# Designs tried in a protein design chat: VH-VL binders against p56860. Part 2

Target 1, 255 residues: p56860
Amino acid sequence: MMTAEVRTPEQGGGPLTTEPRAPRSAPGHADASAPAFGPETDPRDIIRWALAAHPDLLMPSAFNLNGVVLLDLAAQAGYRGEVVFVDTGYHFPETLATRDRLESRYPELTFVTLNAGASPDDGQTPPDLYASDPDACCAARKVDPLQRYLKEQGPSALLNARSRDQASTRADIPFVEEGGARRRVNPLAHWTREQLEAYAAEHDLPVNPLYFDGFLSIGCWPCTRAVKPGEDARAGRWAGKGKTECGLWQGENKL
Below, E stands for the ipSAE of ESMFold2; O stands for the ipSAE of OpenDDE; V2 stands for 0.75 times the mean of E and O plus 0.25 times the DockQ between their complexes.

## First folded at step 1 (VH-VL; framework fv_lerdelimumab)

Design l7
Fold by ESMFold2-Fast, scan of step 1:
Structure l7 (fold): chain C 255 residues (1-255), chain A 120 residues (1-120), chain B 109 residues (1-109)
Amino acid sequence: as target 1 above (255 residues)
Amino acid sequence: EVQLVESGGGVVQPGRSLRLSCAASGFTFSSYGMHWVRQAPGKGLEWVAVISYDGSNKYYADSVKGRFTISRDNSKNTLYLQMDSLRAEDTAVYYCAKDYGDYVHAFDIWGQGTLVTVSS
Amino acid sequence: SSELTQDPAVSVALGQTVRITCQGDSLRTYYASWYQQKPGQAPVLVIYGKNNRPSGIPDRFSGSSSGNTASLTITGAQAEDEADYYCNSRDSSGNHLYVFGGGTKLTVL
């Protein structure tokens, strides 16, 4: 079974494995429609609005380029909530090292690692799932642990790092998505890859080294390949399966 | 029925190259990640490399990175390890091993190994 | 460190219980798998995912995990259990995906 790992400044960024926290007592509250954000809107203004509307806001992150940039902007905007990472057990070592550097750099934030890779074999989940069914692998190791945690915590909104230029499936994502179990806020929807790279370099942010080796969208090592020139950034995910999005962003699994 | 058979080992001079093969049978080879694990004479096991089920992703131990290349041919149910710039320290029995799959992080099927000796 | 530490040797009398331990920080997050290796033979998986036995592995083999320590227990050791035992885990240090312990030689007296 999944366990939650809480990392705090007093722990020095090392792993501190605990059971998932008790559910939040009440869902967040947003009385008004989201503002009309535009291409000139500073992401920090979007984040500040989200914090005011949703004090229980959570930030799931895979610590890719977008996630690292969003984390820095969120900290600047006053975000002091949880940064939630799902350790599927199949992340690249470089991804885990990037996580550790971020925990050390942002001691004012609470980092929660959901450790799906430490779960006992339940005898019901096929052991070859990532090879035979990448969709089911994504659901069992990433989507299901995150959805279970979000159900337990009950945030009224999520802060996520998606941008429109990452893939064709993301080309028209809004700054604020309504519906489903909770609101989703995309402060970086309008930022380009060039703007993200420039920001990360200017602020000396810890970027996953695999990004510079052609891994423009980084997931688990069994399901991720480097992209070729001219491919969408997410083309390296689930290669050969005609899929560009994890079940995380589809149907009832949509955050 | 289910087995892995390594071949290609032998005595080789330092600085030269050698290619190991591992023939798989009795399971759907194209559905599983595959590993190379080595064991120097009288020493313990050392993980060397892994390749994903479709061959698109590869990872190596630091001791062999830049010198060894793992590959596979799913149409032939065969795993390969190309070893370049061999050193005396690479002397070992080389095992190919099947990834258990998904959650487990274990190696459930092993070949009998092939000995590589790097020496004059 | 990303290293997994095992005692080099342990002895047990025939029919008695022995516990082989493996220690490392990676074990706080990843379960160990255990391998039995007899001289001149390939390793054999005996325990995975904390305490699961592959088909054909005797019930006397069991696993446990607590904190940074994983253990392999053989209850009622038999002569054929004399072998080297290795633990293995995922390595989150950034250098390797997988790391083996140094191995423990079990002598059945």
Scores: ipSAE 0.000, ipTM 0.503, lowest interface PAE 12.4, mean pLDDT 78

Design l9
Fold by ESMFold2-Fast, scan of step 1:
Structure l9 (fold): chain C 255 residues (1-255), chain A 120 residues (1-120), chain B 109 residues (1-109)
Amino acid sequence: as target 1 above (255 residues)
Amino acid sequence: EVQLVESGGGVVQPGRSLRLSCAASGFTFSSYGMHWVRQAPGKGLEWVAVISYDGSNKYYADSVKGRFTISRDNSKNTLYLQMDSLRAEDTAVYYCAKTYSSSEEYFQHWGQGTLVTVSS
Amino acid sequence: SSELTQDPAVSVALGQTVRITCQGDSLRSYYASWYQQKPGQAPVLVIYGKNNRPSGIPDRFSGSSSGNTASLTITGAQAEDEADYYCNSRDSSGNHLYVFGGGTKLTVL
């Protein structure tokens, strides 16, 4: 069993202590058909459908802009499941502060932080594995911990915060994805970055302050830099490495 | 159990000021947006004001803008409504209301209200 | 700010179905929530987020939303359902402003 830091609604804010997590037992409704969703569909309607079809639904989040907006919409739609965050050991302090604000703001939700092991003491020295093999670093500290947890918990679907305008690789994502180990639901597939920013501002959502300092896409500190005018939003991720995706979703999309 | 208890209502002359309080318990007060909603005698509900979880953002109904100030003290789990330049049309029962999360579009819990009567 | 319009009164026979409607431009962008108020009491949330019931609200209460209209339906009305019902939504301005409908008095015959 994987160990995790868990904050439950009844026990107050912030993560408690590292605990083994029991596997989920509720079966999903794998045969339920998605309604016809379109460009005018409210994301909350998509989330409500997902909850009815998949009562064991889980929401992985890196607490980026999309994740924060999805979390708010999901809470409104009645989501009361786990919000799963992977602590890679290399997050910006601003990212962890954003997580803490979200845990305090959504006491109705259970927040699970998966531990990926030790990080450098000073936060300024890049890890050796990242420097020599960024794909292996991503797998060991982010992909593997999350995949182990999802295999152990066995949700029939994931609620994720991907939108079509985040990257060219995401341009054609549907609202409901089939294939791989489980269904993936993308309630924000049709929302633009401008709509997400407007929603977050209007609802006073805790947004990572690094977004206002030229970081349009935020990951681990060794892999992220501020973007230049005219660069793609994800250009700051894995700068100099020719990579735009961590690889998290590649395995689930294989035949 | 969530409880919201309003106080500070009473009879006041037009043009005067009054401060309402709402004592909250049974939930993490600092995590939620809070609202004031009023109801004139024999009339419907009217939303008055909202304050964000940390007090940084405030919004008001047009009927009270510039006259009412919403505030909160998270260390005391207390919400306030400072009402200045009171008018006869401000006569109402004032309810404190909590959303589930600060961005929810509904008022999950309500206090029992406090009556404000503006009369000469 | 946008107005939400409700009929002031509606009647239903015991055990029959009644629909209370709320209409306004804000409902094209935001879901309505519905509140039951009995004389001398604070309002009670009965439906939120299109068609969700809080714990303790009977399953005879349901919500629907389409275009600029939201509806509260009570299937098999009971005597205790006699009350005023208010819809609420965010104003179409999108600035955390909220508006209530004028209320509908339900009489159970």
Scores: ipSAE 0.005, ipTM 0.392, lowest interface PAE 17.5, mean pLDDT 75

## First folded at step 4 (VH-VL; framework fv_lerdelimumab)

Design n2 (at its last look DockQ between E and O 0.03; V2 from the best seeds 0.00; counts 0 for: pae E 13.4 > 2, placed apart)
Fold by ESMFold2-Fast, scan of step 4:
Structure n2 (fold): chain C 255 residues (1-255), chain A 119 residues (1-119), chain B 109 residues (1-109)
Amino acid sequence: as target 1 above (255 residues)
Amino acid sequence: EVQLVESGGGVVQPGRSLRLSCAASGFTFSSYGMHWVRQAPGKGLEWVAVISYDGSNKYYADSVKGRFTISRDNSKNTLYLQMDSLRAEDTAVYYCARHGYSGYDLDYWGQGTLVTVSS
Amino acid sequence: SSELTQDPAVSVALGQTVRITCQGDSLRSYYASWYQQKPGQAPVLVIYGKNNRPSGIPDRFSGSSSGNTASLTITGAQAEDEADYYCNSRDSSGNHLYVFGGGTKLTVL
């Protein structure tokens, strides 16, 4: 396997990312009911249903193992919507290299990188928030940029790569979540880490190299460590800070 | 060193078929989307088709859709273009090109193979 | 399908600066890539993304983008820069995913 070059936001990384594109005009199928999906359901069938119900479907991704597997399955299922990545300014070079390797594989997909930057021009976001206030750091550099983009684009649903075996907080996630600002679809809810690893290996997908060094859940470098044997995959996130989930999945910040 | 070598061009009568090949070396072929681009004599570049890394997704220019088929054999590091129902307007040098990192570019090109559709 | 428009020809004196432009609606959403083609040769990528140069491309080549327009700038033009230049962009409409401009013939006087 070739090693992709490390690219910075200034070196380019897909379509225009300095300004969000014009909002979609096509409405979603808000009244389409979800079928009863089960443990034998092919994730591609869930994705095909989601595309038919929500032609404006978008896929946020951090390009971890789950995200890379979902992306490949989505492409096979006919997904041609945007793959939205938030560049927080604190990603590992390995994460950015994984993104670049994915872009070369899928000439049919649109990869959008939202740039949060380091210090904002407004002077309101402290540079070291990850140490003093991880919730504020997550909001300013990940949640807020993504929420603004989603409000501008107005998708009726999101395609997410969460699976039930990632953490105790995710053990009961359904395939389709109703309520909140929009529908959320979790095609990989029922897949195990072993199934994800096998799929990635069989299809020679670019998995972040840090995954094989014990970084089973990869976020920003200031808040991520390798997990120890027996720990949950997400135990390395926000170590020592009492935080277990990014604000994307909690309360008013729920996508 | 990335290399792409096209072959299979020649003179062919209207209504007939030709299959072009592109032999890739110097990179992991199965990791990249691949393009076909053509150029009629004295004219500009025209995008023809693209195929995803594993061959599961294929897209075509409006001018060739329904007549041309792009395919790949990752075990042989080879890209193909099956050209059916050829017309005089299909006369061109056909280039194989690799889909690049970032920016939707075509980063490496072969030298091309000439297809002439004539009586 | 979308179109990208380029002027057919442009001239520049040795050592001077020339700007080649590409216009089209797809450029509002996607950066153009630029290709140099010399007679009898395959195209060579010279700029991708907004303003990135592949390894081996001289720093006198640069790119810019604003609205529906992308530009390739060559500062201090050299004799070997005489060639045809093509822009290319992604098209999000239907299955016709990529479009090339008509090309600009650069003459170095």
Scores: ipSAE 0.682, ipTM 0.862, lowest interface PAE 1.5, mean pLDDT 81
Fold by OpenDDE, look of step 5:
Parts: C-alpha cells; sequence; structure tokens
Structure n2 (fold): chain C 255 residues (1-255), chain A 119 residues (1-119), chain B 109 residues (1-109)
C-alpha cells in the first residue's frame, strides 16, 4: 500500500486574480466543419487542423500526464499560444514544479498562471470549504478564475487533454466538441494511459513525479490521493465525496 | 489603454477623514483586484490595502487596519479608500494599482494623489 | 509582518551589469515583483514571476530567485535605468498579504 503522504503547500494569502490581458476581438468562427478524425489519427494532425481553424486557440492545463503529452504534441504541431494554469492555492509543490519544468522546456509557449500564490487562508473561501463543499471550492478557486480569463481572452476554441479512458464519464469524448461558449478540441480522445505513458517516456517528458507514486490524476492536495492498483485513475479525486469532476466540463460553467 | 487616475488628496488635520478615489478605464475593472500603495515623502513604497474583483475580500496593512476602508464601485469603475482618524504618518502619495493576473504583480499604477496630514 | 531587505544604494557603470537583490523569508515561497520608480513618477512594473517582463520593458531587465533571495539584473545598464527599484512579494507572516522592500537607488555612472 503506497501511503502517499499528503504534503501541505505553504502559500500566502491574497485575493483571487481574475481576468488577464486586454480582450482580444473574437476572431470570426471559421465555420470549418471538423474533419472526420479516427482513433488512428495523429493528434498532431488534429492540432494542426485546430490551429488553422482557430488561430486564437488556448490550452488550459493542469499538467497531468495527458496535459504534459498534449503540450509536447501541440508544440510539435506548431502551437505557440498560451498554456493556462490556475493556481488554486491547493496544488502540490510537485505540480507547481512540473509547471516550471515545462515552462523551461517549452520557451516557445506562453505559460499563464492565474492567481499564482493563492492560499487556503487568503479569505477567498472558508479554510475547510474543500472538505465541506468541494464543488463550491472548485468553482471558486479553479473554475471561476479560468472562466473569467477565457471570457476576457475570448478564444474560439480550447485545446484539451481529455481522453476517453480517464473516467467513465469521459468514455464518449469526441475529438471535437461543439456547442457552448467555444469549440473544444480533444486530440488525445482515443489515447490510452499506456500510450500516454509510453509517449512520455519516449520523449522524456517532465511528468509530475507524484504520478509514479500512484497519483494517476492530480488536483488539489486536499482532494487528491494515490490510487490503489486496479482502481480507476480518478478514484483518488474527491474520494468519498461523490464528486468526479471539478466542474470545468459540466453544466453551465462548461469551458 | 489602461488608465488609473487617483483623486481626493489634499491637506487635512490629524484626526480628520479623507476619501480617495481611483477612476479606472481601458480594462474590465470588475475583473481585477485593486490595491492601494502609499509612499511617504522621500520614503519607500508601503502596501496599504487590497480588494478583490467583486469587493468580497479586503485586506489591510497593520498600519492602517481599523482606520482605512478599501471599497469599489464596479458600476462606476472606481476604487475608493476611506481614510479615517488620519495621522501625520499617513502623509504620503497614494497610488492605486491593478492586481496582475499572475497573482503577485501590480501591473498598472496611477500617478498618485498626495495626502498631507498636518496640524 | 515579513520584511524584504534591499541595499539602499548601488552603482553601475554605463553598459555594465548590475544586480539588485531582495532578501526575505517570503521569497522562499513566492516570486518577487520589481518596480522601477523615477523621480516624480509612479512605480512601473519591470519584472514579475519567474522572469517575466511586461510589454515595453527592455530585455536587459531580468529576474531570478534563489533561496530567500530575489534579484533584478540589468544587463548593459543605460542612463535611463537610473531610478529607485523596489521588490515586492507576498507576506508569509499572515498579517500582511503584500510587502515591499525598502528600495534600492541605482546610480548609473
Amino acid sequence: as target 1 above (255 residues)
Amino acid sequence: EVQLVESGGGVVQPGRSLRLSCAASGFTFSSYGMHWVRQAPGKGLEWVAVISYDGSNKYYADSVKGRFTISRDNSKNTLYLQMDSLRAEDTAVYYCARHGYSGYDLDYWGQGTLVTVSS
Amino acid sequence: SSELTQDPAVSVALGQTVRITCQGDSLRSYYASWYQQKPGQAPVLVIYGKNNRPSGIPDRFSGSSSGNTASLTITGAQAEDEADYYCNSRDSSGNHLYVFGGGTKLTVL
């Protein structure tokens, strides 16, 4: 039993940082229908298509395995946009370090950290909100900051690292999601965990070290544990809380 | 272009009150935290207060806590600093500054307004 | 409140490199932001985060951090770089959220 010791990050208090840079004029949605992609389609080709159709494409990331792989593939495909990360104040130090390593590895990309230096004690949420109401906590500390930023930037599409085998709730994720505020592109929709791991190893990608300690899905430290062999990769997220998603991909606040 | 314009400074006696304003333009004011920073004549910068984008959270330096109140009216794109029980040591140029998206930086500053507390 | 300490004054010859250092416990956990202030003017953000420059800031300005220190480096100092420089960071003491260093007056010789 890998008892992963939960490390408590010491972070300072401060107000949540909201929307970023000057709003970009929404580029006209080139109504280019998404090509028919298949499981054997190279993710880089999907990304190239996305870039052509959506030059203002942005990439939200939490720098999980999928995110790290997507970042590398995107860079190879010619992505030169922003990688948008939200500092919730509850991230593992290893996650922040992974971000820093990636930022160093990919100088051609612009890493944006929203609300960097957030703290559990910054007064933005009750200190125990993560325990008492995880949905509210995620909404306030993760979803809202990102939504505000995306609203300000107004990208026509997002490049997402979601895959079908991440969770049962993602089993039917398409390569391109229509509807909502913007198009969502999922180049890794059909990649398995084994493929992702193999790719990351082959390319010596800076994967979060916690991954190798059984943290197959990494979020905030109060709501993330290592999974046991045979458990779902996301079983360690909000364990025992009946919550399976942070809220980014569901409901009215869907990205 | 982002602009911040402070106003309301002047000469006041100790114990009196003064209200500063900061008019914001060129950005979505309601999306940003805002700060007050002051600088006594010939001295360094001193952080005074911060308010969240929606005004729900406010924090103060110990030197002004209980005397100063930071507030905002997003409908008017204006930041305020109510200064009560003013002291001679409150004499300073007061700057409003926008909280940057990184969480650490004050990315835009006004030109400041001078507050002089003297008998 | 956590304190950030700066040297009150430093000098650099024109075209040379100067490093202004800020020291404090909070810097172990947080990046510093750096502000340039010229006489009679408002402060201007010059460096923030790991090593980020706002638009309009020359590339001769760079930031670094090590342990409980943060540094602003000006590589190839220009006459116009003569100013006061302040570091800023989060306050780790919990009482203040933000704290400025005492400032460093940079003279370009």
Scores: ipSAE 0.000, ipTM 0.494, lowest interface PAE 12.1, mean pLDDT 87
Fold by ESMFold2, look of step 5:
Structure n2 (fold): chain C 255 residues (1-255), chain A 119 residues (1-119), chain B 109 residues (1-109)
Amino acid sequence: as target 1 above (255 residues)
Amino acid sequence: EVQLVESGGGVVQPGRSLRLSCAASGFTFSSYGMHWVRQAPGKGLEWVAVISYDGSNKYYADSVKGRFTISRDNSKNTLYLQMDSLRAEDTAVYYCARHGYSGYDLDYWGQGTLVTVSS
Amino acid sequence: SSELTQDPAVSVALGQTVRITCQGDSLRSYYASWYQQKPGQAPVLVIYGKNNRPSGIPDRFSGSSSGNTASLTITGAQAEDEADYYCNSRDSSGNHLYVFGGGTKLTVL
């Protein structure tokens, strides 16, 4: 089992300390709110801060590359909460297999599957909806179940796997986002795709095998194709009519 | 030096109210979740309530739901417990405690304040 | 069941090894933390996570976890280790509730 390395942003790196060190009583320059995070900040330090500040922290995941890397970093930082996945009925079999491998690797985490056993023909949406209006289909099968769960649980913060290397619409996300129903913490905000891939390889993480077949940004199978070399990572996801993003993140900021 | 100092304890009749305070110093109070934990004389520890760093989320033990309210004022570095409809079984030493970085530990405790509920 | 179960009392001879156990369904999903309380004093955190010691806690204190059981081990027990010991963890219900075990009184003979 994984032990947490306890560090504060004021130290930057030194001998391992088992006890958090408080800032000065009257520091004159430190913000009384969240610590200053920067490009040099270890994502695990951001996660440790979030754990201390938010006893109710939750981590949604779709088990893409970013999500798998975040899950490993969170486990190392001491996260022992829920990993929340929505079964839309449209996930690739490879995505579900990746979930199963992650459950086996991290028995200390609680994997919650919303809408378990969903299928395209289970009557939750009209049969043709995914083709005619994929945003409405995603809203009904992914966003609504997740939104209901998060509203019922009411967490003050989420751990999100977003990074600046995903789609141009997320290029400027901060480490901590305010607004909406809850705070969103983005420990990987400054990591690149190359850093994520290197981390996953170094730690032998269970990465969705479709990633290696050119599916750099994996959504539900009605919205996903392989990305050609040199294309934007999100080009392999159907963003709907005239969009650059598939509806995978639609409603994320409403959560 | 992390310091937590509870106050506001005393003797009170059943059915009445009391408000406890916990003054925090030596750390950035607004970055931490906080707990109340109580201990009846000669008994074990009982978790009472927790509040997130900004006060947006609050959770209570079933024994106190609807009667107790946890709150905080980050501008004053102070945690509160409003205790309404007090009962004899609420008689205890009440501790405030800081939620630790690992997410499952209470790393610093105050010395407690005694609440006695008697007729 | 959100209950954490501890034996109410355990004895150990001075200098010997003792193990205090804590059992509950939530310990399959969450680590326990361990607290020492001496008479007339506030509790003190002695073990968090699986086996991390806060600064100032002697290395004779260690923790372990397996299945639904967490354990606190004191190797080479000293007279000053005589105290009540409590485990604490999160409730497995998914609500952000926390629960203490009933406590174990350790007597050092």
Scores: ipSAE 0.007, ipTM 0.468, lowest interface PAE 13.4, mean pLDDT 76
ESMFold2 (binder alone), look of step 5: mean pLDDT 91; pTM 0.944

